# Ledger of designs, part 8: VH-VL binders against Prolyl 3-hydroxylase 1 (P3H1)

Target 1, 115 residues: Prolyl 3-hydroxylase 1 (P3H1), of Gallus gallus (Chicken) (q6jhu8r557to671)
Amino acid sequence: SHLVCRTAIDEKQEGRSDNSHEVHVDNCILNAEALVCVKEPPAYTFRDYSAILYLNGDFEGGAFYFTELDAKTQTAEVQPQCGRAVGFSSGSENPHGVKAVTKGQRCAIALWFTL

## First folded at step 18 (VH-VL; from Cq6 with heavy chain S33K)

Design Cr1
Fold by ESMFold2 at other seeds, look of step 18:
Structure Cr1 (fold): chain C 115 residues (1-115), chain A 127 residues (1-127), chain B 110 residues (1-110)
Amino acid sequence: as target 1 above (115 residues)
Amino acid sequence: QVQLQQSGPRLVRPSQTLSLTCAISGDSVSSYKAAWSWIRQSPSRGLEWLGRTYYRSKWYNDYAVSVKSRITVNPDTSRNQFTLQLNSVTPEDTALYYCARDHWYDFGSKPYYFDYWGQGTLVTVSS
Amino acid sequence: QSALTQPASVSGSPGQSITISCTGTSSDVGSYKYVNWYQQHPDKAPKVLLYEVSNRPSGVSSRFSGSKSGNTASLTISGLQAEDQADYHCSSYTSSNTWVFGGGTKLTVL
């Protein structure tokens, strides 16, 4: 598990379009142009399930979102809330990212599980 | 802060084995956040990635096609270091050799970049 | 022979913008987005400048920017300064889980 905190530098970041975590898959290396995810070392192929637990909610931005394999077409979004957990399978069906934090600080714990 | 300290001979005769060692401080050779690479540089070929070793539940290696038949990269967890062995060297293997940390993003599965480099070892292959 | 093609040299005057290209194949630059740029001053190890095409690690000037189209990545340096005189190397992760480098570009600031 990992503690992750991402902070906006200041209010002038409010228009920022970059992401705190670029779209990825947790157990394979995403090739968004070829629409495939390569499940081979050095990827963390042993991860079967993923979870993220939000430790706070007093920030702007930082939305968690899922995409298609193209890493661009958003399919779902989860609004962060203190104590909210997001669980998902670690494979190619769940590419995901986290949008930039535009104000405040987002802190979360990431967890991975092996069957 | 991570530091990579290289050691090994700087003159090697043709047909012999080039051996270099990279000692790691501030990180572990078995870190899930990293792989450990050897890269060389020469005027004629520029930078050339040679291979790596890394731990992902067990030890793995990846090697560049150009040297795959002659190269071995080994970890040493007890000394927190990794080594390069390049067999059957020729003058074409004369280069400045670097070890480098191949940084990986462990909240997903993707490579970053080589963020820490050793000081470099100029190895001459000559009679 | 480098796996990725860069111009051998490029030059510019202080204050100008310059662009360095890095052309590979569908198995490297055209495969993943894991294309990086390194700056190397004489007698020093390379230092990362950009990763994932366009991202700057902490401490890298916003004068450095990057882009990719098809099999070609580009590094642009705006507001050229004397300290930008160095060698520049691109690298790409490949579909075979290896790294490859370009041949390097020597930037001369006139």
Scores: ipSAE 0.628, ipTM 0.861, lowest interface PAE 1.4, mean pLDDT 89

## First folded at step 21 (VH-VL; from Cr1 with heavy chain A35T)

Design Cu1
Fold by ESMFold2 at other seeds, fold request of step 23:
Structure Cu1 (fold): chain C 115 residues (1-115), chain A 127 residues (1-127), chain B 110 residues (1-110)
Amino acid sequence: as target 1 above (115 residues)
Amino acid sequence: QVQLQQSGPRLVRPSQTLSLTCAISGDSVSSYKATWSWIRQSPSRGLEWLGRTYYRSKWYNDYAVSVKSRITVNPDTSRNQFTLQLNSVTPEDTALYYCARDHWYDFGSKPYYFDYWGQGTLVTVSS
Amino acid sequence: QSALTQPASVSGSPGQSITISCTGTSSDVGSYKYVNWYQQHPDKAPKVLLYEVSNRPSGVSSRFSGSKSGNTASLTISGLQAEDQADYHCSSYTSSNTWVFGGGTKLTVL
């Protein structure tokens, strides 16, 4: 489990764990050109389920979104809210990303589960 | 702050084994989000990635095809370091050798880049 | 014989823009988006400039930008300055779970 905070002010700071808005998959290496996700080390192949628990909601932006394997076609979006959780399987069925925080600070706890 | 400190001989004779050590401070060689690489540099070939070791629930290695038959990269968790062994060297193995950390994204399965490098060790292979 | 092809040298005058190419294959530059650029000054280790084609780590000047089309990635340095004189290296993650590098490009600021 990891505490993660991203702010519009803090987006410029290197060293924070939540620096990427790009689409990825939690347990395989996404190849969006080939439309495959390669579940081999050094990927985190041991992650079977993922969850994000949002700790606040007083910010703008920062939406969590899912895509097709192309990493471009958005299929779902979740706006963070205090106490909201997003749970999903960690594999190729759930490519996802996070949109930029445009105002305020977004804080969440990330969790991964191994079966 | 992560620091990589290299050690090992600077002169190796042809047919012998080149051995280098990279000591890690500020991180663990068994970090779940890092891989530990050896990279060499020569005027004729530029930078050349040789191989890596990493821990992902168990230890793994990946090696460049060009050296795969001669290379071994080993972790040493008790000393928090990793080593390069390159067997049967020739003068074409003369290069500046670096160890480096490949920083992976904490929250998803993707590589980033080599963010910390050792100081470099110029190894000459000659008679 | 490097895995990725870069021009051996490029030059430009202060204030100009220059572009360095990095050409590979469908199994590296044309495979994943994990294409990086490194700057190396004399007697120093390489330092990352760009990752994932176009992303800048904190502290890297906005004068550095990157792009990729097909099997070719490009680094562009705008507003060329004397301190940009260095060697520039591209790298790509491959479909075989390895890294490869280009041969390097020496940039001379005239």
Scores: ipSAE 0.665, ipTM 0.868, lowest interface PAE 1.2, mean pLDDT 89
Fold by ESMFold2, last read:
Structure Cu1 (fold): chain C 115 residues (1-115), chain A 127 residues (1-127), chain B 110 residues (1-110)
Amino acid sequence: as target 1 above (115 residues)
Amino acid sequence: QVQLQQSGPRLVRPSQTLSLTCAISGDSVSSYKATWSWIRQSPSRGLEWLGRTYYRSKWYNDYAVSVKSRITVNPDTSRNQFTLQLNSVTPEDTALYYCARDHWYDFGSKPYYFDYWGQGTLVTVSS
Amino acid sequence: QSALTQPASVSGSPGQSITISCTGTSSDVGSYKYVNWYQQHPDKAPKVLLYEVSNRPSGVSSRFSGSKSGNTASLTISGLQAEDQADYHCSSYTSSNTWVFGGGTKLTVL
């Protein structure tokens, strides 16, 4: 589980922290051009389910969205709200990303479960 | 702050085993989101990735095809280290050897880049 | 023999733009988007400039930019400065779950 806060672009920091959440899959390595997701180490193959718990809601941007394997065709979107949770399977059926936060700060807890 | 400290002999004779150690501070060799690599550099071939060890529910290794028959990379969790063993060396194995960390993206299964490197060990293979 | 092909050297004058190419195959540069660029000054370990083709880590100047088309990735340095004189290395994650590097490019600032 991880506490994650993302702020508007002018508050980005050095290093690997504060990375963008472009489209990815939690338990396999997505190859969007080949339309496959490779579930092999070093991927986190042990993640079976994912959840995101939003800690606040007054910000702009930061929407959570799902795509097809192409990482482009949006299939669903979840508007963050304080106390809202999103649960989904960690595999290739759920590529997802987070849009940029344009005002304020979005904070959430990420959780992963192994069956 | 992560630091990688290398140790090992700098002169190795042909046909012997090159052995290097990388000690880790500020992170764990068994970190579920890191991989631990050996990379060497020579004037004739530039940078060459040799192989890695990492923990993902159990221990794994991946090796470059060019050295796969001669290389072993092992973790040592009790000392928070990992080692390189390269067997049957020849003068073509003379190079500057680095250990390095690739810290995988913690929210999704994808590699990043080598963010921390050891200080480098120049190993000469010569009679 | 490096797995990825880079020019051995390039040069440019201060203020100019320079582009360094990195050509591989469909099994590496043409596979995943995990193509990185490293800068290396004399007697130093390499330092990442770009990852995933075009992303800059915090603290890397916006003068560094990257792109990829097919099996070829490119690093562009705009507004060339004296401290940019260094070796530049590309790397790619492969479809076999390994890393490969290019042979390196020496950049001379005239």
Scores: ipSAE 0.658, ipTM 0.861, lowest interface PAE 1.1, mean pLDDT 89
Fold by ESMFold2, last read:
Structure Cu1 (fold): chain C 115 residues (1-115), chain A 127 residues (1-127), chain B 110 residues (1-110)
Amino acid sequence: as target 1 above (115 residues)
Amino acid sequence: QVQLQQSGPRLVRPSQTLSLTCAISGDSVSSYKATWSWIRQSPSRGLEWLGRTYYRSKWYNDYAVSVKSRITVNPDTSRNQFTLQLNSVTPEDTALYYCARDHWYDFGSKPYYFDYWGQGTLVTVSS
Amino acid sequence: QSALTQPASVSGSPGQSITISCTGTSSDVGSYKYVNWYQQHPDKAPKVLLYEVSNRPSGVSSRFSGSKSGNTASLTISGLQAEDQADYHCSSYTSSNTWVFGGGTKLTVL
């Protein structure tokens, strides 16, 4: 479980204008070029289920989105909202990213489960 | 602040074992999101990644093909350090040896880069 | 031989742009996007300039940019400055869960 906060200032300083978190998979190493996700150490193969819990909603940007294995084709998007939770399997079915925060600060808790 | 402090002999005879130690402060050798590598540098080969040790529910190692038959990298959790042993050395193993950390991304399974390096140990293999 | 091919040296005058190439195979540079660039001044450990092809860590000048096409990655330094004189190394994560490095490029600022 991790508390994470991102601001519009942090996004500019890191040179990230589009995404706060680049598209990734939680329990395997995504190869978007080859359209595969390799579930081997040092990947966090023990993560079976993931969840994000939003602690606030007074910011702009920061949308959570899912993609195909190509890390480009968006398949779903979740609007952050205080108290909203997003749960998903940690595997190759759910590549995901977070768009840049454009105003304010986004705070969330990330959780991983081994089951 | 993370610091990597290297120790070990600077002169090794051919056919013997090169042994180096990397002591870690400011992080744990058993951190679930770090990997701990040995990298060497020579004028003829540039930088060369040799291998790593890391903890992911248990201990793992990965080694470069070029040294796989001769190398061992071991963690030491009680001293918070990791070691390099390179067997049967030849003068071609003469190099500046570094230990380094690759701190993997917290939220997803991907490597980053070597963010902390030891001070380097120039090891000469000669009679 | 190094796993990744870089030119042994490049040179440029202050204010110019230069590009350093890093060529590998479909099992490394052409595989994952985990291609990094490091700058190394004499008697110092390497310091990361770019990761994941084009991302700059905090404190790295926007004059450094990166790209990748097929099995070749490129580092471009714009507005060359005297302090850029150093060795430059590329690295790539491989499909075998290992790291490989290029042979290094010595940049001379004329």
Scores: ipSAE 0.676, ipTM 0.878, lowest interface PAE 1.0, mean pLDDT 90
Fold by ESMFold2 at other seeds, look of step 21:
Structure Cu1 (fold): chain C 115 residues (1-115), chain A 127 residues (1-127), chain B 110 residues (1-110)
Amino acid sequence: as target 1 above (115 residues)
Amino acid sequence: QVQLQQSGPRLVRPSQTLSLTCAISGDSVSSYKATWSWIRQSPSRGLEWLGRTYYRSKWYNDYAVSVKSRITVNPDTSRNQFTLQLNSVTPEDTALYYCARDHWYDFGSKPYYFDYWGQGTLVTVSS
Amino acid sequence: QSALTQPASVSGSPGQSITISCTGTSSDVGSYKYVNWYQQHPDKAPKVLLYEVSNRPSGVSSRFSGSKSGNTASLTISGLQAEDQADYHCSSYTSSNTWVFGGGTKLTVL
């Protein structure tokens, strides 16, 4: 398991350009311009399933989202909720990211499984 | 906090092997989130990535094409360090050598950037 | 010589904007979006300035911005300050799962 916490301040900082977690794929290296995902080390090629378990929900922003291989076209979004889990296959079918946390603190546990 | 401490000889004669060591504190050479690189810097070539070692269920290496026939990068888990061996050196290999950590993204398999660097070792190949 | 081409030097006066280019190939800058910029002051190791073309890590001023078109990435520094005088290096991940760097650019603040 892997604990991840991201926090925000009360006032939004000007010029912030980073997401909480940029769009990626869990078992391959995403080439969003070529629309392919390269399953080679150092990528974690042995991951078959991924899960996120949210430890809290009292924050703003920080939404989990899926995209097409272009890393831009959003296909689904999951709002965090304490005790909510998101499970998905680790491959190129599920590029995903986490939007910036704009207020409060987001904490989650990431899990990876090898079948 | 991660710290990289370099050691090794600073003068090497042509045709010999350049050997450097990078000791890691605050992280593990077998960290699943990292790759461990050697990078050198010279006035004529700028920064040049040479190669890396990393653990992803087993040990891997990747090397730059320009040095692939002469380079070896080895981990040492018992001492929590990694080494550079560069064979058959010439004066063209004179440079400031850095070790560096490439931290990979927490939720996925993608490159990030070199966030921690060693202090640098100026290696001269002459005579 | 270097895998990525940068101008050897650029200069500007305080308050101006300057842009540093980094040109590679379809196998590096034009392949992945994993293009980074590093700032290096004398006798110090490089420090990351931008990653994934345009993203700023915590603590990096919004005066630094980045973009990419085809095989060329650009670093723009707006509101130039004396402390910006340093060497600037670009890097790109390659289609062969390696890193390459530019030759570096010396920025002089006049």
Scores: ipSAE 0.622, ipTM 0.862, lowest interface PAE 1.7, mean pLDDT 88
Fold by ESMFold2, fold request of step 23:
Structure Cu1 (fold): chain C 115 residues (1-115), chain A 127 residues (1-127), chain B 110 residues (1-110)
Amino acid sequence: as target 1 above (115 residues)
Amino acid sequence: QVQLQQSGPRLVRPSQTLSLTCAISGDSVSSYKATWSWIRQSPSRGLEWLGRTYYRSKWYNDYAVSVKSRITVNPDTSRNQFTLQLNSVTPEDTALYYCARDHWYDFGSKPYYFDYWGQGTLVTVSS
Amino acid sequence: QSALTQPASVSGSPGQSITISCTGTSSDVGSYKYVNWYQQHPDKAPKVLLYEVSNRPSGVSSRFSGSKSGNTASLTISGLQAEDQADYHCSSYTSSNTWVFGGGTKLTVL
């Protein structure tokens, strides 16, 4: 498990990505151009389920979102809330990312499970 | 703070085996999010990725097609290092050899870039 | 020959912008977005400038920018300075789970 905190973009960090986490898949290497996700080492192929537990909600931005394999067509969005958990399969069905935090600081715990 | 320290002979005769060692401090060769590569540099070909070793529940290797028949990259967990063995060398294997770490993204399955490099070892293959 | 094609050399005057190209195939530059650029000064190991086409690691000047279209990636350096004189290398992750590099470009600041 990992504790993750992300702070809003400011001018000292100009040039950072607009998203806190670019769209990815947890257990395979996403190729958004070819619409395929390659589940081979060095990918973390042993991750079967993923979860995020939000530790706070007093920030702007930072929404968790799912996409199709193109990494662009958004299919769902989860607004962070203190104590909210998001669980999903780690594979190619669930490409996801986190939008930039625009005010405040987002903190969450990431968890991965192996069957 | 990660440091990669290389060692090994700088002169090798044709048909022999080139052997280099990369000692790691500040990280583990068995890190779940790292891969450990050998890369060489020559004036005629620039940088050339040769291969890697890494731990993902077990040990794996990947090798460039150009050297696949001659190369072995092995970890040594007890000494926290990894090695390059390149068999049957010719003068075309003369190059500056680097070891390097590619630190994979912790939260998702994607490579990053080579963030730490050894000091480089100039290996000359000649008789 | 290198797996990715870069011009052997490029030059520019201080304050100008220059662009270095990196051309591969659909199995490398045209495959994943994992295309990187490295700067290398004499007698030093390469240092990453850009990763994933256009992302700058902390400490890299915003004068360095990148793009990709089809099988070609580009590094643009704006506001050239004397310290930019170096070799520049592109790399790409491939659909075969390997890395490949370009042949390198020597940048001369006139």
Scores: ipSAE 0.676, ipTM 0.871, lowest interface PAE 1.1, mean pLDDT 89

